VH-VL binders against q8ixk2r445to577. Designs and how they scored, part 106

Target 1, 133 residues: q8ixk2r445to577
Amino acid sequence: FFGMLQNKGLTDYCFDYNPPDENQIVGHQVILYLCHGMGQNQFFEYTSQKEIRYNTHQPEGCIAVEAGMDTLIMHLCEETAPENQKFILQEDGSLFHEQSKKCVQAARKESSDSFVPLLRDCTNSDHQKWFFK
Key: E = the ipSAE of ESMFold2; O = the ipSAE of OpenDDE; V2 = 0.75 times the mean of E and O plus 0.25 times the DockQ between their complexes.

## First folded at step 5 (VH-VL)

Design g16 (framework fv_zigakibart; at its last look DockQ between E and O 0.07; V2 from the best seeds 0.00; counts 0 for: pae E 8.8 > 2, placed apart)
Fold by OpenDDE, look of step 6:
Structure g16 (fold): chain C 133 residues (1-133), chain A 119 residues (1-119), chain B 107 residues (1-107)
Amino acid sequence: as target 1 above (133 residues)
Amino acid sequence: QVQLVQSGAEVKKPGASVKVSCKASGYTFTGYYMHWVRQAPGQGLEWMGYINPNSGGTKYNEKFKGKATMTSDTSASTAYMELSSLRSDDTAVYYCAREKYGDYYFDYWGQGTTVTVSS
Amino acid sequence: DIVMTQSPSTLSASVGDRVTITCRASQDISNWLAWYQQKPGKAPKLLISAASTLQSGVPSRFSGSGSGTEFTLTISSLQPDDFATYFCQQYYSYPYTFGQGTKLEIK
């Protein structure tokens, strides 16, 4: 699966990554932004290794969850996907993070009207359902 | 069992201040936002703001900036809201309400604290 | 600020009735809406989040639907315990705002 990763609950919002330096793509938080399909900042790939790759840049980035965190941070992809980079996109649209046993939920950034994907306890909320478009 | 227990009813004169407390139990206090919501007699609910007990960060409804001050004591698992320069139209039931970080709705509420402002 | 408008303000119904309460937002709030039940002298109780997610312990006769600007809370078969005031709340943007409430009373 590849393309825009769009949230069902937060209508018209997609995964978005726009690092300040295209030559240094790691270390920043993945956010949610209005789906626009322009450029490469909303293009992601779900791989057979259960990675969510940002592969429009070299080296390729993979979304990871750092220890003790609930945010999605871009790391470098590895030959063998580390546990903190493994996600399961389930048939019902839920995006499950294997290591934390939590689901990715569309949420608002603290004290902001901007939106971000966060790890939360898995629920039936449409805010936890995602699809590639 | 999650519980939010608020301080008792207050009767104040105009111009005075009041500090309402909300003691949390049954969960990790610093893992959730604490919001404050008021309800004037016979009226609807009005969001006032929240505090993040973990960081001390706050966000206020612009309407209540300068009116309400939210604080917390992590050692006591207690959130506080102080209202200053009380007016008659500050008469209301004030609720503390818990938000699981990132949910933005309120799953548990305190029983409410009635604040009456009268001459 | 986003204005939430509920209708009706008051609703009289009988036990066993199907009841529908509407909440309208002044702008698109996607599905970032919650429903609360409040009884006299008590704090609000969360019923529904994300417009349609029933909270644990809430009877299945309650359901929520809608997205964008129009939302509904439905009680399929009204029970005596359901007579109360209901509020919707948007959490799409700050400040969070509530509807004015719908008082559901016995006919």
Scores: ipSAE 0.326, ipTM 0.826, lowest interface PAE 1.4, mean pLDDT 94
Fold by ESMFold2, look of step 6:
Structure g16 (fold): chain C 133 residues (1-133), chain A 119 residues (1-119), chain B 107 residues (1-107)
Amino acid sequence: as target 1 above (133 residues)
Amino acid sequence: QVQLVQSGAEVKKPGASVKVSCKASGYTFTGYYMHWVRQAPGQGLEWMGYINPNSGGTKYNEKFKGKATMTSDTSASTAYMELSSLRSDDTAVYYCAREKYGDYYFDYWGQGTTVTVSS
Amino acid sequence: DIVMTQSPSTLSASVGDRVTITCRASQDISNWLAWYQQKPGKAPKLLISAASTLQSGVPSRFSGSGSGTEFTLTISSLQPDDFATYFCQQYYSYPYTFGQGTKLEIK
């Protein structure tokens, strides 16, 4: 899958990545923003290795969750996807993080004015449902 | 200093159209979504939709699809909202409002444009 | 659509009073709620975002609280400048919706 990764419950909001330095894409948090398709910020690829790639740049970035954390952070992709970079996009639209056994949910970051994807216990909430456009 | 200056009041007959402008200054126009909000006389606020001035992409409240058309001119730093097939219940004040990037609420508003539809 | 319901619709008060205005969302919107002040013939002015974050230049007598479905705006000691209509707005999902407004009048 390739395109804008949209939230079902928070209608018309997409994964968005805007690193402050286009040549240093590692270590910053993924946010949610209105789906706009401008520039390269909202285009992601879901791969056969269960990665969510920020593939508008080389070397490519892959979304990861560090152990014990609930935030989605950009790491470099590796030849074999590390466990913390594996997400299962299920038939019901849930986005399951294998290592933590939690689901990605649209949320407001507690210390920020940004909407963000965060890991939460899996539920049937539409805020945990995602699809590519 | 962020400023949104809207065009002047309009009086129109039923069936006509009107185009309201919203000229932005004090910030990078293409970096922020522009929303439109209406307020009928003595009434509350109703969100109409937005335009992305960078791409021209729009989102409309379903209530205004087919009624409102939102456009922008990046060279003039100006957003437009056109109302078609005017009826008396389109009489209202129409505001433009800037979306705070990454936060989604409206941090700056235009002064409003009164549109009056009378036979 | 998320329905935002404010109460009361009209509130009469005197300078110096402490007032509260409530806003109820028809579903959980976390803290994605803004409060606006509007004076006659003027555009709304943003007071509070994220249910409780006071905007720059807004007097500290204004405060907001709540999350989920119940929210309040409090003015701790009314000033003459505070007589206006107040609106809540959810920005959790489209369409964005406003409460019907609370008109704060001089008693």
Scores: ipSAE 0.008, ipTM 0.575, lowest interface PAE 8.8, mean pLDDT 87
Fold by ESMFold2-Fast, scan of step 5:
Structure g16 (fold): chain C 133 residues (1-133), chain A 119 residues (1-119), chain B 107 residues (1-107)
Amino acid sequence: as target 1 above (133 residues)
Amino acid sequence: QVQLVQSGAEVKKPGASVKVSCKASGYTFTGYYMHWVRQAPGQGLEWMGYINPNSGGTKYNEKFKGKATMTSDTSASTAYMELSSLRSDDTAVYYCAREKYGDYYFDYWGQGTTVTVSS
Amino acid sequence: DIVMTQSPSTLSASVGDRVTITCRASQDISNWLAWYQQKPGKAPKLLISAASTLQSGVPSRFSGSGSGTEFTLTISSLQPDDFATYFCQQYYSYPYTFGQGTKLEIK
């Protein structure tokens, strides 16, 4: 799967990553932004290793969640995906983070009015359902 | 301190084109989207579109597709908006406005550029 | 497109008055609404985001409320600097749209 990773509950919102420095793609938080279908900042690849890859800049980035955290941060991809970079896109559209046993949910960022994907306890909420467009 | 400084007023004939500039300072230019908003005389605000200076990607309001072209120059920290095939109803004040990536609303605005189209 | 309608189009008030400006969306926009203030000859200034979040540096006499389709901007005790045109903006979907504006003028 590849394309825009869109939320079922937040209609027309997609995973989005736009690091301010093209030579420093690591360490920033992934956000949600209105799906525009044109910028590479919304283009992600879901791999057989269960990674969500950001290929707009080199080296390639992989979405990760650090132990004890709930935010999705861009890390460097590794030859063998570490556990904190593995997400299971399930049949019902939920995006399950194996290491934490939590689901990715569309939510408001606490320190701003922006929307972000966060890890939350898994529920059957449409805000936890995702699909590639 | 954040500043957006726009080019000066323009008077153009119908059929001409005009290119408005918006020079940014006081922040990392590539970390913010730049939007363009039009305000016709005595009218409200109308969103035209945005450019992502980091990628060069653009999103236009359908109404302005084929009329407006947005570009940016990262080395000069300047955004541009060009209007082609000018008509009298393009007469307006054109604003650039920045969006902190992901916030969708506009925290700082340029002072505006008046474009008058008359024969 | 989402149509934003403000009422009233003009409002006359005196210093010290409590004034309320209303903004209505043609469809549910949750709380994805911003309020801007524009003085004659100047660019708009952001006052409130997410319907009710007051921006840094904006006086506490300004407040916003509402969700869904009905929103209000309230100025609890009008000051001379507050006479301006106020605009609401939805950022729920493309294209972003603004209300037609409410001009607050001296009674």
Scores: ipSAE 0.266, ipTM 0.778, lowest interface PAE 3.8, mean pLDDT 89
ESMFold2 (binder alone), look of step 6: mean pLDDT 93; pTM 0.944

Design g17 (framework fv_zigakibart)
Fold by ESMFold2-Fast, scan of step 5:
Structure g17 (fold): chain C 133 residues (1-133), chain A 119 residues (1-119), chain B 107 residues (1-107)
Amino acid sequence: as target 1 above (133 residues)
Amino acid sequence: QVQLVQSGAEVKKPGASVKVSCKASGYTFTGYYMHWVRQAPGQGLEWMGYINPNSGGTKYNEKFKGKATMTSDTSASTAYMELSSLRSDDTAVYYCAREKYGDYYFDYWGQGTTVTVSS
Amino acid sequence: DIVMTQSPSTLSASVGDRVTITCRASQDISNYLAWYQQKPGKAPKLLISAASTLQSGVPSRFSGSGSGTEFTLTISSLQPDDFATYFCQQYNSYPYTFGQGTKLEIK
């Protein structure tokens, strides 16, 4: 699948990656931002290896979660996807992070007006349901 | 301090339309969804929909599609809700309520606007 | 739509009493539940968000608990200012829905 990865519960918001430095694409947190339909920072690819790829800038980035963390960060894509970069998109829209056994949830970033996808215990909440648009 | 100030009470005849305003102050207007909630006399609260002042995007409860229209004016920090083709069962107090994006609950409410539809 | 049911619809109590109001969701809403207080002729006021998070400025005698489909609002020592109607609201999915309200009145 390709496109904007939109939240069912937070309906105007999409996965967004806006690196603060055009010369350093990886290492920063994935955020949620108002869906704008222009591609670029909101254009993601879900691959057969269960990766969520960001191809807008080079080198290609892949969303990952570091051990013990709950935030989604941009990392370099690898020829064979490591376990921390594997997300299973279920038929009900749940986005299951294989290595941690947790689900991606839309949540507010502490002390700010920014919103981010975070790993949380899996529930049947619409805030944990995602779809490509 | 955060404040939502709504327009005054309205008395209308069946078939008329009414436009209720909600003026926001004390915060960045475009940083928060504005919802509208209805309360018929002696009844509970009913969610009507929201407008995102940053995008102009709206979401309506299906019960109010075709009846209510939500708009906003960013330069005036004001949200509007218009009801068309008024009937007696549209008689209610209409509230605007603020939701911080991603928080989902209503942290501040307007004082309410009573709309009375009588023949 | 998710149906929210409150019990009791009316509760009579005296100042100093501990009172508990319950709210049931027809589907799992996790902890996406808010409690509001409404006095006659006034707008609702947010008391509790995320089932158990007390809003700033709300007296500590108010507390919330629960998850999934069963939720409670407790007032540990009722004060005169607390006689009002209380509403629960789910914000797990659209359309947002409210309970029918619980009217807390003087015994």
Scores: ipSAE 0.007, ipTM 0.572, lowest interface PAE 10.6, mean pLDDT 85

Design g18 (framework fv_zigakibart)
Fold by ESMFold2-Fast, scan of step 5:
Structure g18 (fold): chain C 133 residues (1-133), chain A 119 residues (1-119), chain B 107 residues (1-107)
Amino acid sequence: as target 1 above (133 residues)
Amino acid sequence: QVQLVQSGAEVKKPGASVKVSCKASGYTFTGYYMHWVRQAPGQGLEWMGYINPNSGGTKYNEKFKGKATMTSDTSASTAYMELSSLRSDDTAVYYCAREKYGDYYFDYWGQGTTVTVSS
Amino acid sequence: DIVMTQSPSTLSASVGDRVTITCRASQDISNYLAWYQQKPGKAPKLLISAASTLQSGVPSRFSGSGSGTEFTLTISSLQPDDFATYFCQQLNSYPYTFGQGTKLEIK
């Protein structure tokens, strides 16, 4: 699957990655932003290795969560996807992070009115359900 | 102070349309979703949907799709809810209420607009 | 849709009584539950969010508890101003749904 990864609960918001430097795509937090329907910074690919890939620039990026953290950050993709870069998109729309056993939830960023995807305990919330558009 | 002020009571005939307004003040209008809730006489509360004033995007309860239309005017800090093809069972008090995303509650409500549909 | 069921539908109590209202969700809603108070002729007022967080300005005699599918609203010492209808709401999944309401009347 590929396209804009949209939240079922926060229906106007999509995964968004806008690195400050177009030649350096890794190291920054993935955010949620109003879906614009144009692809670009909101275009992601879900791969057979269970990666969420941002492959617009070189080197290609893969979303990861570091141990003990709850934020999604852009890492370099590897030949074989490590456990921290594996997300299982389930039939009910939940996005399950294999290593942490937690689900990706749309949430408000600390100290701001911005929104980000964060790891939280899995629930049947629409705010934890995602789909490609 | 935060305030949501709704338009006045309306009496309409079956088949007519009505447009209820909700004027926001005391906060950044585009920072909050505006929800609409219906309460029929002597009944409980029923969620109709919301509009995101920042994007114009909407989410409707399936029951109200094709019946209610939500819009907003950012320059006027006003949200609107229009009901079409009115029937007697649309008689109710209609409330607007705001939600800041990530909070999961309606902290401020409008005073309500009574819509009466009678022959 | 998630069905919210309140009990009792009506209860009578005396000033000073401890009052408990319950709310049950047809499926797990974690703590995405709010409680509202509605007085005759007025809009609902938020009392409690996230199942147990008291809203600023609400008297401390009000408290909420529960998670998952079973929730309670408690008024520790009923006051005359508490004569009202109380509603629970789930905000876990769209469509958002409310309980039928509990009418609290003074004995």
Scores: ipSAE 0.071, ipTM 0.727, lowest interface PAE 5.6, mean pLDDT 89

Design g19 (framework fv_zigakibart)
Fold by ESMFold2-Fast, scan of step 5:
Structure g19 (fold): chain C 133 residues (1-133), chain A 119 residues (1-119), chain B 107 residues (1-107)
Amino acid sequence: as target 1 above (133 residues)
Amino acid sequence: QVQLVQSGAEVKKPGASVKVSCKASGYTFTGYYMHWVRQAPGQGLEWMGYINPNSGGTKYNEKFKGKATMTSDTSASTAYMELSSLRSDDTAVYYCAREKYGDYYFDYWGQGTTVTVSS
Amino acid sequence: DIVMTQSPSTLSASVGDRVTITCRASQDISNYLAWYQQKPGKAPKLLISAASTLQSGVPSRFSGSGSGTEFTLTISSLQPDDFATYFCQQYYSYPRTFGQGTKLEIK
């Protein structure tokens, strides 16, 4: 699947990655931003290795969750996807992070009213349901 | 200190084009989206669109597609907004306003550029 | 497009008054609403984001509340510096839209 990864509950918001430092493409948090429909910084690929890949910059980035954290950050992709970079896209639209056994949810950023994708206990909430547009 | 400094007032004839600049200082230019908002005399605010200086990507309000063109020059930390085929109803104050990536609201605004279109 | 409607369009008040300005969205925008203050001849200034989050440096007499479709900006004790036009703005969906503005005038 390719495209803008949009949330069903938080309508009009998409996965978005726009690092401000051209010399450090990885290591920053993935956020949710108003879907603009143009790809670019909102264009992601879901791969056969269960990665969510960002290929706007070289080398390609892969979304990961660090041990003990709930935020999604951009890491360098590896030859074989490590467990912290694997997300199972379920039939109901949920993104299940296998290593943590949690689901990706559109949620408020800590100490902010901004929204970000982050790990939460799996529920039937539309805020945990995603689709490529 | 964060500053957004816009170019000076312009007086144009119908059919002309105008290019307004917005020079940023005091922050990392590529970490913030630059939006453009206009205000006709005595009227409310109208969102025109934004540019992502990091990628050059733009998003326009449908009303301004084909009318406004947004560009940026990262080396000069300057954003531009060009209006083509000017009409009298384009007379307005044009503002640039920054949005910190992920915050959605406009925390700093330029001082505004008055564009007057008259025959 | 999401239509933002402010009430009243003009409000006359005296220094020390408690002032309330209302903003209504044509559809549910959750808390994705900002309030801006604009003085004559000046650019707008951000006062409140996410319906209720007061921006740094903004006096505590300003407060915002609401969610969904009804939002309120309150000035608990009006000061001379507060006479201005106030705009609400939704950032829930494209295009970003503003209310028509509420002009706060000296009574």
Scores: ipSAE 0.015, ipTM 0.656, lowest interface PAE 7.3, mean pLDDT 87

Design g2 (framework fv_zigakibart)
Fold by ESMFold2-Fast, scan of step 5:
Structure g2 (fold): chain C 133 residues (1-133), chain A 119 residues (1-119), chain B 107 residues (1-107)
Amino acid sequence: as target 1 above (133 residues)
Amino acid sequence: QVQLVQSGAEVKKPGASVKVSCKASGYTFTGYYMHWVRQAPGQGLEWMGYINPNSGKTKYNEKFKGKATMTSDTSASTAYMELSSLRSDDTAVYYCAREKYGDYYFDYWGQGTTVTVSS
Amino acid sequence: DIVMTQSPSTLSASVGDRVTITCRASQDISNYLAWYQQKPGKAPKLLISAASTLQSGVPSRFSGSGSGTEFTLTISSLQPDDFATYFCQQYYSYPYTFGQGTKLEIK
């Protein structure tokens, strides 16, 4: 699958990655922002290795969660996807992070007016349901 | 510090309407869902529904559809729950409660608003 | 709707006792269960989320366990401040539902 990765519960919001420099695509947090339908910063690819790739710019980025963290950060893609970059998109729309055994949820960013995808205990909530548009 | 402060007790006649308010402070109001929970005298807790203050979208427990209306005023950081066509069995304490980071359980509650319906 | 049933409805205990309250769901809810404490005239207070995660500021004598359809709340050494009504809540699916409550009172 590829396209805009939209939340079922927070229905106006999509995965968004807006690096401050077009030539630096790694090290920054993935956010949620109003879906605009313009592609680019909101265009992601779900791969056969269970990666969520950002390839609008080069080198390609892969969403990862560092050990002990709950935030999704853009990292360099590897030839073989490491466990921290694997997300299982299930039939019910849940996005399951294999290494942590948690699900990606639309949530409020700590100390901020912004929304972000965070790892949380898996629930049947619409805020944990995602689909490509 | 997170606080949810609700409006004062109301006594109404059958057939009237009542609008309960819940004023939020200590956090970004539009970042969290606001739920409403009722508790009839001597009874347990019953979930009524929620409002997303950012979008205005609501979800109601089927039992309260057509009876309760949830709204919010982002400028005032206040959520509202209105009950129409009051009956004696609407007598209860009504609580607002905040959803913790979208985790769907309630980390902060208002103090409750007692609504008494009597003739 | 998922029906939540608590046992017992009323529990009499003494300070220092170990007390256990149970909560049963009518269907599998995994670990999507919260426990709340309510004192007379006050709003409920969150004690435990995700069946076993103790909330910040809640005394360590409280613990939760269970998964699927059967859950327990345990107070290892009952204190005077613990006499209250306890509610379980499932947040597995809408509508959210609560148990009927367990009133913990002085023996």
Scores: ipSAE 0.006, ipTM 0.547, lowest interface PAE 12.6, mean pLDDT 86

